VHH binders against q2ydc9. Designs and how they scored, part 12

Target 1, 344 residues: q2ydc9
Amino acid sequence: MASESAGPAELGFVEAAPSWRLRSEQFPSKVGGRPAWLSAAGLPGPPELACPLCGRPMAFLLQVYAPLPGRADAFHRCLFLFCCRTPPCCCGLRVFRNQLPRQNDFYSYEPPSEDPPSETGESVYLHLKSGAHLCRVCGCSGPKRCSRCHKAHYCSKEHQSLDWRLGHKQACAQTDNLDNIVPDHNFLFPEFEIVIETEDEIMPEVVERDDESEIIGTMGEAHEEELESMAKHESKEDRIFRKFKTKISLEPEQILRYGRGIAPLWISGENTPKEKDIPDCPCGAKRLFEFQVMPQLLNYLKADRLGRSVDWGVLAIFTCAESCKLGIGYTEEFVWKQDITDAA
Short names: E, the ipSAE of ESMFold2; O, the ipSAE of OpenDDE; V2, 0.75 times the mean of E and O plus 0.25 times the DockQ between their complexes.

## First folded at step 4 (VHH)

Design c2 (framework vhh_7b18_3; at its last look DockQ between E and O 0.19; V2 from the best seeds 0.00; counts 0 for: pae E 2.5 > 2, placed apart)
Fold by OpenDDE, look of step 4:
Structure c2 (fold): chain B 344 residues (1-344), chain A 122 residues (1-122)
Amino acid sequence: as target 1 above (344 residues)
Amino acid sequence: QVQLVETGGGLVQPGGSLRLSCAASGFTFSSYAMGWARQVPGKGLEWVSYIYSGGSTEYQDSVKGRFTISRDNAKSTVYLQMNSLKPEDTAVYYCARDYKRGFGPTYAFDYWGQGTQVTVSS
């Protein structure tokens, strides 16, 4: 097994972008808002997008566009990460993979235009080309419909009630204006584009120890022993954290690190997964690390407003080594949450 | 049929310069992003530089400040100016067409040239 020399990690940064750049046809990597679904068919349903802990609807966190070269069936490939925002839980996480060949029913064979569309209307697409309806609140599958207008769709009673309180009650009676103003629900995270940069390889400064052995006298031995003793007392945990800090310090605003098959950058030695903790794909293949979400993203999510908010040290995403297609829909992958242990 | 043909490779001394060219045909060149990748014998393919359809550019860190990617849409050609070449730059260089920039060591490159050998040796 040739150790694929793990190339440098790719880093993700958040930037403000116009809404048209974050639409499905642009194959975006993005944070927040509503999912820009890849396939319009086989979307995960409300049960799949429910928090595994509390059963409440999860919020879309981010998506990563990550094609696989040489894989015709994964010419388009995207990973969708969801998190629970419901207090007191706020711990549920799910990640889904979807992939399409270049030739498909949803997108042009040709690359998308980098030019803004002529119609700049911020139209929230609540209908997929497949005829599937999306929830007005979260942009996920919405099998439930408003009993009054029959036009508004929802993933859950919860989101229906939320939308009703936030203005649908008034709009529902006015049949003509229903499509134009979907309020930004506090349920959604702020929306950003994820911009990709390469990680600078810190060339180890070959500290050319200029062995200028100037024989400076006897007093220095005690300090070196203390420094060596202090260095010897650096716990494995401290080393891991130092490494983490050093890597982050080079690009402090990084919110994502991408490297399929490389080792994750952990914040601590605690709560790291062992190989046995990462479940194999149902196809029989192992799951490999693909990317991680950094704690810096939390600063952009403005999660502080709601008390017990979403929190993590690192989110590590593991995906099928074979990138298999299980059925016609979205395939669930694996996410590991590393929490920051408050050093007591 | 889509074709990419690389030229300009060769033997050069350390500190020297080369200019690679990639002539593209069989598609609307101006609509596609283009890139250069290289492969060192026994190593994997690594991307070197990327140029969007609009002309924005990206570089691998190892070549930043030394290499410059450019394109001439009228000639359907992408170029890689390589300055201050190092022995570590020795590789087969490939021109590639990209559909859309995404995460991954290789862009969503859908077509590749045959490659051109670049050798940097004293």
Scores: ipSAE 0.475, ipTM 0.742, lowest interface PAE 0.6, mean pLDDT 87
Fold by ESMFold2, look of step 4:
Structure c2 (fold): chain B 344 residues (1-344), chain A 122 residues (1-122)
Amino acid sequence: as target 1 above (344 residues)
Amino acid sequence: QVQLVETGGGLVQPGGSLRLSCAASGFTFSSYAMGWARQVPGKGLEWVSYIYSGGSTEYQDSVKGRFTISRDNAKSTVYLQMNSLKPEDTAVYYCARDYKRGFGPTYAFDYWGQGTQVTVSS
């Protein structure tokens, strides 16, 4: 339910950050790398993280930390977006929500430390406190185990084979160092922090106003609405794209727009969902818009290294209006991909 | 240095009202979200309300409709209007500044006031 009475949009921008700031206990919003899982229990399994279009393992794209403090069961709350980056598909998407109360078995009740941990470096944490093992390639649930060393875990045969070819064949006998030596599989996206700014109101320009006569109220709001409606009928696509360009113009590098219940900012009138295209949550509640991923993010993904690459006009994420918790684990939500058309 | 100073606490009867104030200094007040939390006797610290830099608000379920958070950027002050007070509202109330760690209120408050006592009893 898009409403103009909702609060202001918050804008996300990428920024480099040291790895320790992007660990789960820091509750990051981040692009790329491996997921910083929130709950260490109930992770989506390999079937849930397979591409819905081609069945191959998906890559973590981004997560947003978006708590709901009025909800005791959502004091911590994250959304995790995954995309297929494997050619020739590169199209599938899935998004998951997870939330925790402030008092939980995984994290301190107190705010995260601002100081770097005593142990720093590029080591990779592939074993969660719950006992869950993570895939060495993608950082998702990895129930498959190497039969030789019994320490390397994978989500799929595809990732096991990839890791074998790219270094595990040589490293397999050296199990004591395995978690500290993970090669670049060219599968993960580059890792960034998402920093947040509130969208500023547009200030009047210093230049002359449109109406130098200062006549107000004499034109009538109904007359203006009818003229605008006629223009929208004849140039709907141009108006939608112009609104998109105008809205982003003061902060053109935004990679994300966040606001539960605000209207999405579409890049065109094509490939947008109707209400019936947005499924209800299994709990029975409607889903509402929560955030969108902007095309500007594509500039940071280095996706061209894989041949065919991920691409979108806008990704729009819709989540349960009640932010329900149906048992333990991660709840799948809805993502709509607005593709770029060749209309230009 | 960031400073937050609460005032306005005191003793009231059930059903009464109080208005808490939090004077802020040492930072660009209008750029930060702010919140109120409370320490209930014999229990832990719990959040009460949150106000974004742009003025939108959020409340704990137990105080919705009774408490109103507001801010005056010109005075660098956050307020908590507390109506229809109940004995369970008895607590030390703290004003806090939100360190923005994510979208929406994150309860990663990095600076707290000294607290002001609110007591609701007959």
Scores: ipSAE 0.242, ipTM 0.576, lowest interface PAE 2.5, mean pLDDT 81
ESMFold2 (binder alone), look of step 4: mean pLDDT 84; pTM 0.855

Design c3 (framework vhh_7n9e_1; at its last look DockQ between E and O 0.60; V2 from the best seeds 0.58)
Fold by ESMFold2, look of step 4:
Structure c3 (fold): chain B 344 residues (1-344), chain A 125 residues (1-125)
Amino acid sequence: as target 1 above (344 residues)
Amino acid sequence: DVQLVESGGGLVQAGGSLRLSCAASGFTFSNYAMYWGRQAPGKGREWVSGISSGGGSTAYASSVKGRFTISRDNAKNTLYLQMNNLKPEDTALYYCAKDSGYKRGFGPTYYMDYWGQGTQVTVSS
């Protein structure tokens, strides 16, 4: 069980894992592959998973298993992050939260086995127990189906066309189990488990020397604050980047930092959100920082190097402070992208 | 049918000691981590202490470190909490809980399921 940590954050690291460990019933935290959906009902539809900037289907990036043990309605709780990986865009992001009580229609009340199942499966699970069909390419809700075979499902024309080109044209004519014949569409990110470590404190217990206070004031104060902020910004920028490097130095491979309600670790002072930039939850509650995706994750993604690819300095995820459940299904949350800025 | 029966509570002066017991049945006790939690009047439940399934690893809330000792006897299917140097702030209904058996997620991993009525501890000043 967990002991007290010297620091507030938990760190995520990628590791290889067999596919069975990353299925929904194992409640994984994972990068890449297809989503291991939590609730099999009420999945985000194709419009919710289209890139908000270019309209093309987004790729699943990662999910985080983050239950709230004191909450009966969040005994299981997952956050699902999607990104656009289609050039030239590669910029859109969306994040969703879903939670379930321990007693639910989809999973055993008892914890999952930690032993491998008897069967080994190369099969892709494209039909959820709820009856929902998943897109053969991306693993997201797939309400469109091939009009010829009536067996293959897709989220979009884009993915139907892609699958057609890459093998379904021939496979469609064959009367067999299409779930076992899914080609590599070069759309999904490589699949990894995310494993958890508690952060050791990088600094001694003595109070850090920090002169980065900002004061919100009147117009006269705003002018003086702007001048002082510009000067502090230059010193603040160097200090912030050094703090970032220092914080990650003991565990440089971290791809994720988790801490519900803690302060994010920004890579620079630029492109950070103010309170007004973080929308309230539709339930009326404020959103809290929950986790950030670190730039180190980019090293594990098989992005196309021709032209623009996915990129970020930090992705910061903010979620409802009440972890509310509005209706059924998945609730969209907020993600802030801090773009990379050269610090040297 | 998991059953957890707490006992050993009572009234004690500040600075005194009590030993709580939790008798477990309906599951293989030695396979699960076990916890103590408490609920003071008008407050929510808080985690107090935990012990691994074999007893080799223990953890404590900062408010009780150095004063409380969790232990278990797997042969008797019993969990214990030795409480020393009791303070009025320790007044609460104390519950034992079985670990859910779910793997660790992000966030605190103190999964406590309360299965009994608890045992009252009252510390007078």
Scores: ipSAE 0.525, ipTM 0.762, lowest interface PAE 0.8, mean pLDDT 81
Fold by OpenDDE, look of step 4:
Structure c3 (fold): chain B 344 residues (1-344), chain A 125 residues (1-125)
Amino acid sequence: as target 1 above (344 residues)
Amino acid sequence: DVQLVESGGGLVQAGGSLRLSCAASGFTFSNYAMYWGRQAPGKGREWVSGISSGGGSTAYASSVKGRFTISRDNAKNTLYLQMNNLKPEDTALYYCAKDSGYKRGFGPTYYMDYWGQGTQVTVSS
């Protein structure tokens, strides 16, 4: 297995963007809002998007557009990460993968225009081309419908109730205006575009050791011993944290690190997954690290408004090494949450 | 139809120079990034160099950095590769490639959708 020299990690940053850039047709990497679904068919249903711990609907956190070169079936490829926002749980996480060939039923063979559409209307698309209905609140599959207007769809009774209290009650009787006023539900995270940058290889300053070999003999051994002794006193934990801090300090606003098959950047030696902790793909292939979400993202999510907020040290996403196509639907992958242990 | 026609290849001695050209047609040349690739005997296709649509940004494989220069003339719909200090390891069929125009995602650095027939470059020791 040739150790493909893992190229430098790619970094993700958040930027404000107009809504049209974050639509499915633009193949966005983005944070918050509603998912920009890739395939209009085979969306995960309410059970799949329920928190595995508390059973409540999860919120869309982010999506990463990550095509695979040379793979005709993965010309378009996207990963969707969801998290639980329901107190006191706020711990549930799920990630799904979807991929499409260049020629597909949903998108043009040609790339989309990078020009703003003439129609500036912030229209929330609650209908997929497949005819599938989306929840008005979260933008996920909405198999439930309002019994009064029959136009509003929901993933759950909870989101139906939420929308009812936030204005659907008043709009429901006015059938012509339902599509135009989707309230910004506090359920959604703030929306941003994820912009990609390459991590600059900090060329190690080749300390040109000027080999001026002046044999100043004796004092060098003591400094190496002190450096070795200082190195010996650094706990494995301290080393890991130092590495983390050094990498973050170069680009402190990074919210994502991408590198398929590379080692994750951990914040501590605690609560790191072993190989046995990462389940194999149902196809039989191993799952490999693909990207991680950094704690810096929490600063942009304004999570502080809700008592127990979503919190993590690092979220590491592992995906099928073969990027297998398990049917027409969305394939669940694996996410590992590393929590920051308060070294109190 | 998109057409890419490479020229300028040949036999050169080690340390010599060649300039490759690629004539593009069938699309708006100035709207797309362009690339050079190569395929050595018994090896897969390798990326060599890339240039942005406007020519303001260039990239090179580590193996050719400092020796090769990519350029373009949008008025002539032509892509160029100046190759200096050629080595036997540079022996390959060189291809011109068009960018797909899709937005970059994570992972892949280049999306190429069309390739030329290539021009043979042979460097003799």
Scores: ipSAE 0.612, ipTM 0.849, lowest interface PAE 0.4, mean pLDDT 87
ESMFold2 (binder alone), look of step 4: mean pLDDT 82; pTM 0.839

Design c4 (framework vhh_7b18_3; at its last look DockQ between E and O 0.60; V2 from the best seeds 0.55)
Fold by ESMFold2, look of step 4:
Structure c4 (fold): chain B 344 residues (1-344), chain A 124 residues (1-124)
Amino acid sequence: as target 1 above (344 residues)
Amino acid sequence: QVQLVETGGGLVQPGGSLRLSCAASGFTFSNYAMGWARQVPGKGLEWVSYIYSGGSTEYQDSVKGRFTISRDNAKSTVYLQMNSLKPEDTAVYYCAKDSGYKRGFGPTYAMDYWGQGTQVTVSS
């Protein structure tokens, strides 16, 4: 996969934000919590959000708001990334793209207000405008309904059992305000806004190292320089990791790098995709790199520090080069997981 | 109906100056950022300058110091003063209205309406 972009990457950082800024009508880029779905119709169903490795329900990891300039059918455009966080698996990943024209059935033609809405509430929104019900645990499509109360919805038996155990058993017949009593299931990741900055120029310390090399060369010890160079020759893999560290050094807290068509920043030369590893879009177009999730995001996830948990070197998301029209439904795209041998 | 009408283009010698105007209607002008873009035939559209609703400005590196964007909210008009013109500035210049949506990933300017353009030719 070759990069077509000549421009700099955009960097994503997590920040705390009030819940109203992370609602769907604000078109957020966010980590954790429940998905802020774009189209309220055509959601991926439970089979599409089952872990491809273990079959259990996946957790929403993040979404990015990434409109395409000049594309009327992608005036709104969002990518949704899900991961399996259920031990012992914790490995499966899926990513979906959804886009809408500016004139649509779900959102105002006008941009959202910068002021908080009068009804900012921190309650959970589990019923979409389309009539779709969301799972109380994960916020994904919840076609299963509690047979006792007919008010709580779930994506799966797993999440129904979890909610039952953690409080719904007692609350089931006692209140109509079930959305106000959703317990912490310890399933969702902590919720943050993703804020954007454009990547700055290479750091002065890199220039200083180049100057040091020039100084050595200008001192005229060419024979000793050649011997030292041979003795200190880095492997290709060491160079790749050093490039990774150098590129992130000024902004070490970056959790995401975005650039449609730019080259990914790999943490090592191992476990990178070849062209054949990246499937074409069903429309026939190639997929191109769009963004990567950096290992720094792991520091913000509420995961058990002992035993099996989510882990990665980088996650690289590839999307249809045509950003093809999909109506109001969600289209699965491609995610590559670059693992490392030592995450410590 | 949003309308943007550019005027002020023409033929000018290298080193000369032109002032482009864009008359806007069909929306509350003072609430929106505005911009100028240009296209050389056979080439892609490139951004030239951007002015926020609050009056802050941004410029492409190649025009910085030579071009000045400004706005008159009372007249619903945005201007581009172009000084020290070069042959490379030859293009059709378009006025554009920002959509008012906050920044997402990708290009920072999500323009939703464009004018019909005005030709600027720097030659001879």
Scores: ipSAE 0.535, ipTM 0.774, lowest interface PAE 0.8, mean pLDDT 82
Fold by OpenDDE, look of step 4:
Structure c4 (fold): chain B 344 residues (1-344), chain A 124 residues (1-124)
Amino acid sequence: as target 1 above (344 residues)
Amino acid sequence: QVQLVETGGGLVQPGGSLRLSCAASGFTFSNYAMGWARQVPGKGLEWVSYIYSGGSTEYQDSVKGRFTISRDNAKSTVYLQMNSLKPEDTAVYYCAKDSGYKRGFGPTYAMDYWGQGTQVTVSS
């Protein structure tokens, strides 16, 4: 298996964007809001989108549009990351992969227009073309419906209750206006587009040590020994952290690093996964690193609620090396959370 | 129907120059990015150069400073000027049309149509 020379990592940045650019038909990479689902069929259900730790509904964190060139079945490909926002847990993470050929039942064969639609109405689409209903709160599968109006759908009793308190109670009796005012629930993260940039390989200035200068022997040995001794005293942890800082300093606002099959950029040598810690795909293939979420994203999520909030050093996403199509649905992949150890 | 027809290939000595042309038809040329790829016998296809609809260009590192991609929207033609040719540049060169889809993460070029290719041979 020729180690494809892993090209430079691609970096993701957050930018404000109009809502129409973040819709499914635009194939967005985005943070927050509701998922822009790729396939309208086979969505993960409430059990799959429940926190594995506390059982509460998880919030949509981000999605990455990452097609695979040369793969007809993955002309369109997206990864969807969810996190638990429920205190005191706030630790649950899940990631799902979906992919479609260019010719499919949901989207045009031709690329979408880059022009804004004439209808500027911020209409939250709570219905998929497949007829599947989405939760009014989180935009995920909503198999539950309001017993009064029968138009509002929810993933859970919790989200139903939340929506009821936030205005559905008043709107429920007014059948004609239900679709127009979906309040921004505090459950959702702020919404941004993820913009892609290529990491500039800072060619290390090959300090061409012009070896020519016969620098006279004596005083240089002590400084090299001190530099070597200082280099020898740098702990493995210090080296890892320095590398992390150096890479981040070049583009401090980066929120995502993408590179399928490359090594993740860790913040610490602690709590890094070994190969055995990464489960194989159910198809039998190994999972490989595809992208990581940086701690800088936390600054944009405004998650500063008093108490336990969502927190991470790095989130590393590992996906099936074969990008296998397990049926028509969404395939769960693997997330590794590296926490920041307060080396106080 | 989309058609891409490459011309300008041939035999050239090391250090020589060639200009490839790709005549495009069957679509609104100005709206799509175009690219050149090459394939050495027994090896995989590699990207050489890419030109966006707006005129911005990208090059493989091995051809930077030697090759220049350009386009004439009025003629619906994309060009590859190849200077300082090396034996390593020997390949079949293919013109390709971009699908027009926005860039995602990963490999950046989603081409949907290809020409038949033109042989470039650099030999003393």
Scores: ipSAE 0.600, ipTM 0.840, lowest interface PAE 0.4, mean pLDDT 88
ESMFold2 (binder alone), look of step 4: mean pLDDT 83; pTM 0.843
ESMFold2, look of step 5: ipSAE 0.455; ipTM 0.752
ESMFold2 (binder alone), look of step 5: mean pLDDT 84; pTM 0.858
OpenDDE, look of step 5: ipSAE 0.572; ipTM 0.839
ESMFold2, look of step 7: ipSAE 0.480; ipTM 0.757
ESMFold2 (binder alone), look of step 7: mean pLDDT 84; pTM 0.851
OpenDDE, look of step 7: ipSAE 0.588; ipTM 0.842

Design c5 (framework vhh_7b18_3; at its last look DockQ between E and O 0.01; V2 from the best seeds 0.00; counts 0 for: pae O 15.1 > 2, placed apart)
Fold by ESMFold2, look of step 4:
Structure c5 (fold): chain B 344 residues (1-344), chain A 124 residues (1-124)
Amino acid sequence: as target 1 above (344 residues)
Amino acid sequence: QVQLVETGGGLVQPGGSLRLSCAASGFTFSSYAMGWARQVPGKGLEWVSYIYSGGSTEYQDSVKGRFTISRDNAKSTVYLQMNSLKPEDTAVYYCARDYSRGFGPKSDYAFDYWGQGTQVTVSS
């Protein structure tokens, strides 16, 4: 039995896709690679995308395309999740929401083209229609530029140094070769499309409990209450684990669960937020659960190539219930990290 | 050139059944979610059923349990099996492609290509 009548979750799965399907004008949901920014103006700057714990540049983890039908100001709507993958931290997270009306200065009013573009010499797009330049390493706003060639841009000295080491030193003087030579910096996560399925309903079964050993004949009345209390506690924790395991087993490769306003699927009773742990939006509205990132995503990230790596039980994203506009750029929302309980 | 062609409509008595087919061409069928919508006389278009690229399905409450959407990616075809038909199911039924590929509520505005439609009439 579901705890609410909010309906089933939508499930996200990774799938390989050609790069053109993951560009901004296709409005993708995707894991890894560089962000496919929605609004080409008002991008978060380097301070906004610094890890809140260690201050180093964060890596784009995923984005979710989640329009709100019937909202003129959110005809297009996307959520962008960033994580720190720099050892020894690997813990910081930030999430941003951006939305656009259908009529806007960046994208066609008509649906995206379904025809693959012709191959060109410019396969990596580091310059947005707004004129904003993107960091060659991370794809985030890159206000710093190489003082030698004036053609390579970076979010930080750290990424400029990395790009220099890994190829720009040789390429810097060669103007004709910069268009298609961005090396693998081992900073971006592997890139995938997120494809959507809906969760099939799981009808509650009549559970035939083994009624063996519900015998409390030798315990005192105080012990009976203690045992019953402990049994209730274990039953609650067992129920949470059963619910999680049941949902995972049905579609074991899901990396994301989406449902605006539904209940999160937690892995345990530990490390879950209370209502007061979820800040209200500055507009005054409560924040609603919108989607969660499942631990299965970790298998696709190749994070263990760096020693200490990102890790989580569940990441739960909460967004303004009104999906409000606070200014003209990207709005920061809230992410809760549920860590897995350590074994003793 | 995206093309969607519906067949299988007709006249049936209340309680009867009909199977609609939608042959798709001009795009990578397996990459797109597909749906059925209907134009009820005197009303606008309304969503009926939806099938994701991997085969999971969703239905409007008024047809849940009576209609079954399915797809055959090898044939680039979507089907709608309509059972226990009622007079209020009388409509022109359209096959449609979902271009948004977004999470969230299903709406007819998310469909970018539509078939010509096939008439379903339930009366006796």
Scores: ipSAE 0.645, ipTM 0.808, lowest interface PAE 0.6, mean pLDDT 82
Fold by OpenDDE, look of step 4:
Order: C-alpha cells, then sequence, then structure tokens
Structure c5 (fold): chain B 344 residues (1-344), chain A 124 residues (1-124)
C-alpha cells in the first residue's frame, strides 16, 4: 500500500472572532471558552471530563473541526481537547472525537450562513437542543442542578461553588434573569477562532549554482569540511531542535499543526512516543497522528498565574486510523505530552 | 430503573430474515437515541445500527441495505429488521440506549444501558 504522500501540513493560527462564529452551528475550530459541541447527544460526562490524575474538572482547551472527505459518516467531525487547570496538578489531558453524517438531527443539511445572525445577543446557550443541560461554568455536561432555583446546572460541586461565589448567589433569587447573566469564569481560557492555512512549502531555493568559472581556489574545501565536521558534531538532539526552530521560524505565530498520518514535529528527541506507547483504538485499529498543539498557544492562554500552570512543549493528538464510530457518543482518543526538559 | 429487553432472536437459514425487538422502560424513550450492537464469541462488540431520537438512522457498512432500524415511541420499542442474513451475522445482538441523548458517533462509550442480548444464528 503506497504511503500516500502525506500532503503539506496545515497550520493553525488564533484570531479574534465574534461569538456567533464560534457556535456549534458554525462548526468552529476554536480555543478556549466553552466547547462548541458537535453532537448534542452523548456528551462526555463529569467522570470522563475529570482529570485522570487529580480527579478535578478539566478545562476546555481547544477544538478542531476536521471532516474526512469521502466518509459519509464523518461529514462533520470534531476533536475536543481538555486540560487540567487545577494546581498543583495542571497535567491531566484528554481528547475526544465526535462525528456526524451530513444528514443528522442537529444541523441543517445545507451549509451554515456566513452572515451574522440578526440577534446579536451574546446568549450563552446552556441547553442543548437535545434537552441536555450544560454546566454554567465550563459548558460541559451538567447533571447537577442548583437546589434553590433548579435552573442552574453544574458538572461538579466545585463548579457549583465557583459559580455561587461569582454571582449566582445573588442571581439565584431572580430566576427570570439567570440565563442572561453568565459571568465569564476565570476557569475558562480566553476564546479565539483557529484559522487554518496551508503551510507554504518553502521550496528550498535551489541555489542554481550557476556553473560559472573554474575559480580553482583551494580554500573552499576546508570550509565544507569544517561545516561537515560541525554537522557531524551536531547531536541528534540539536538536529531535532534545529528542525523544530526552523519550521517555527517560518510561521512563528502558529499554534497548531494538522496533518493526518504525518510525523509530528518534536521539540526534542526526548520524551517522544514509540509506537508501543500509543494505544490502539478499542475497535482494533491503530491510532495515527492527526495534529499537534504548539507551545505558542501558551502565550495566548494568559496562564501567567505564579504557580504550577499548564505547560507543554508539544501536545500530539493521535486518533483512530479508521475514525471508527464506537457508539453514539464522544470517543476518547490519545494525547501525548512532550515536556520541555529544562536543560540543566 | 432503566430496562432494555431484546426479543426476536433465533435460528435462521442463510438468506432468511429476522426481526429483533427491544422493549425499553424506566426512561423517556422518545428523548434518547437507540442502537443495536452485536458480539461474536471471542470478538469485540460491533455496532450494527443506530437511530436518533428524531428518527435518522445509521448503519454499519456490513449490514447496509440488509438491515433496517426503526422505533415506535408510543410503544417504547426499537426494532431491527434483518434481511438477507448471512452466516457472518451470527452473534449475540444487544440493544443499547445512547447516553449522549441523540448526538454523537457510534462508540460503545456512548451507550449507558444495555439489554441482556438475543442470540442470532444463521446456519444452513
Amino acid sequence: as target 1 above (344 residues)
Amino acid sequence: QVQLVETGGGLVQPGGSLRLSCAASGFTFSSYAMGWARQVPGKGLEWVSYIYSGGSTEYQDSVKGRFTISRDNAKSTVYLQMNSLKPEDTAVYYCARDYSRGFGPKSDYAFDYWGQGTQVTVSS
């Protein structure tokens, strides 16, 4: 089976966007805020969205809309990445995949309008069309409800307490206005649209060495040998880092690299996964690299809190090679975190 | 308590037909997507068909054109009409409720309740 020449990587950049562009109906790729859920059914529950290390609710980090051409069952497809923001942990990561056919119960068969809706009201939708309730804080499944107003829903006691302190206590008695006053919780990351662009293959300028003249001069061989000798002394680690740096330098604001089945761009040779480190999909298929999150995203997340904050070198996301539909819900995929080894 | 009870399984000749039924109770049936999965002994669970709360349907490629999933909300029942049965269709068939309430890909993780299963055997 000919290794289909992995097309050029697509690069993701963050841009400010109006809230309506980042709604589910627009099938957004986005950073921060609340998840724009694809399927309104089968959302991950609180246990699935809990940090596997500390058990605390994870924060929505980003989602990537990534349909599969030629796959009717994956006409709509999206990956959702979550991370732990709870100190001292801040290490938990989970990624979920969801996909829908073009004909589905949630969205029009026709593409969404690119025109802004007439109703400019920044209404945070805390209810899905399916009737599922979402947490007021994080926008995830909220099976718990406020015992007083019975209208506010939460994923956890932690988020309930957080919302209570941030204003729900005052609003709870005013039941008619609860839906209109959803505060921006500090739990959420800043919200951006991810804009995808094709990586320009900088064709190495074939320096057409014009075969100009036989300048005989002996001095050129010594420099090439020195360059070769310097190249020979470049450690594997140095080479990897150089490659990483070179690729980033071309588009320094890139926060995401997408390429299904291509090799990830690692920052170091250390802490890279081997094939055996990537678990197979429960369907029996292998997981393949699909996209990675770059360290540049951290600059946009304003994670400047003095303590243990979210930090990574590279996040590599691996997904089922078959993009299988394991049930009707969101399928968990695999994320590898490459940490930057502080060169002591 | 949520209950799912499958019926209609049995022995059938190749090319024959069966109709499975799943009676649901203990929840608002019309608000949930439902699915059928099957398991061959020694193999993993494979989803077969899915029906959304709104009535849209999906099928595994292996059963497409042969199987039809339907639902009767008044009876809180989901059906699987299986036509042109093949020996490869021999399995225990399970009815399942979608936890996602009608939105999402066909993963085993999307289902929160399962029936006990019904045996389907296709043999000459």
Scores: ipSAE 0.000, ipTM 0.206, lowest interface PAE 15.1, mean pLDDT 85
ESMFold2 (binder alone), look of step 4: mean pLDDT 83; pTM 0.843

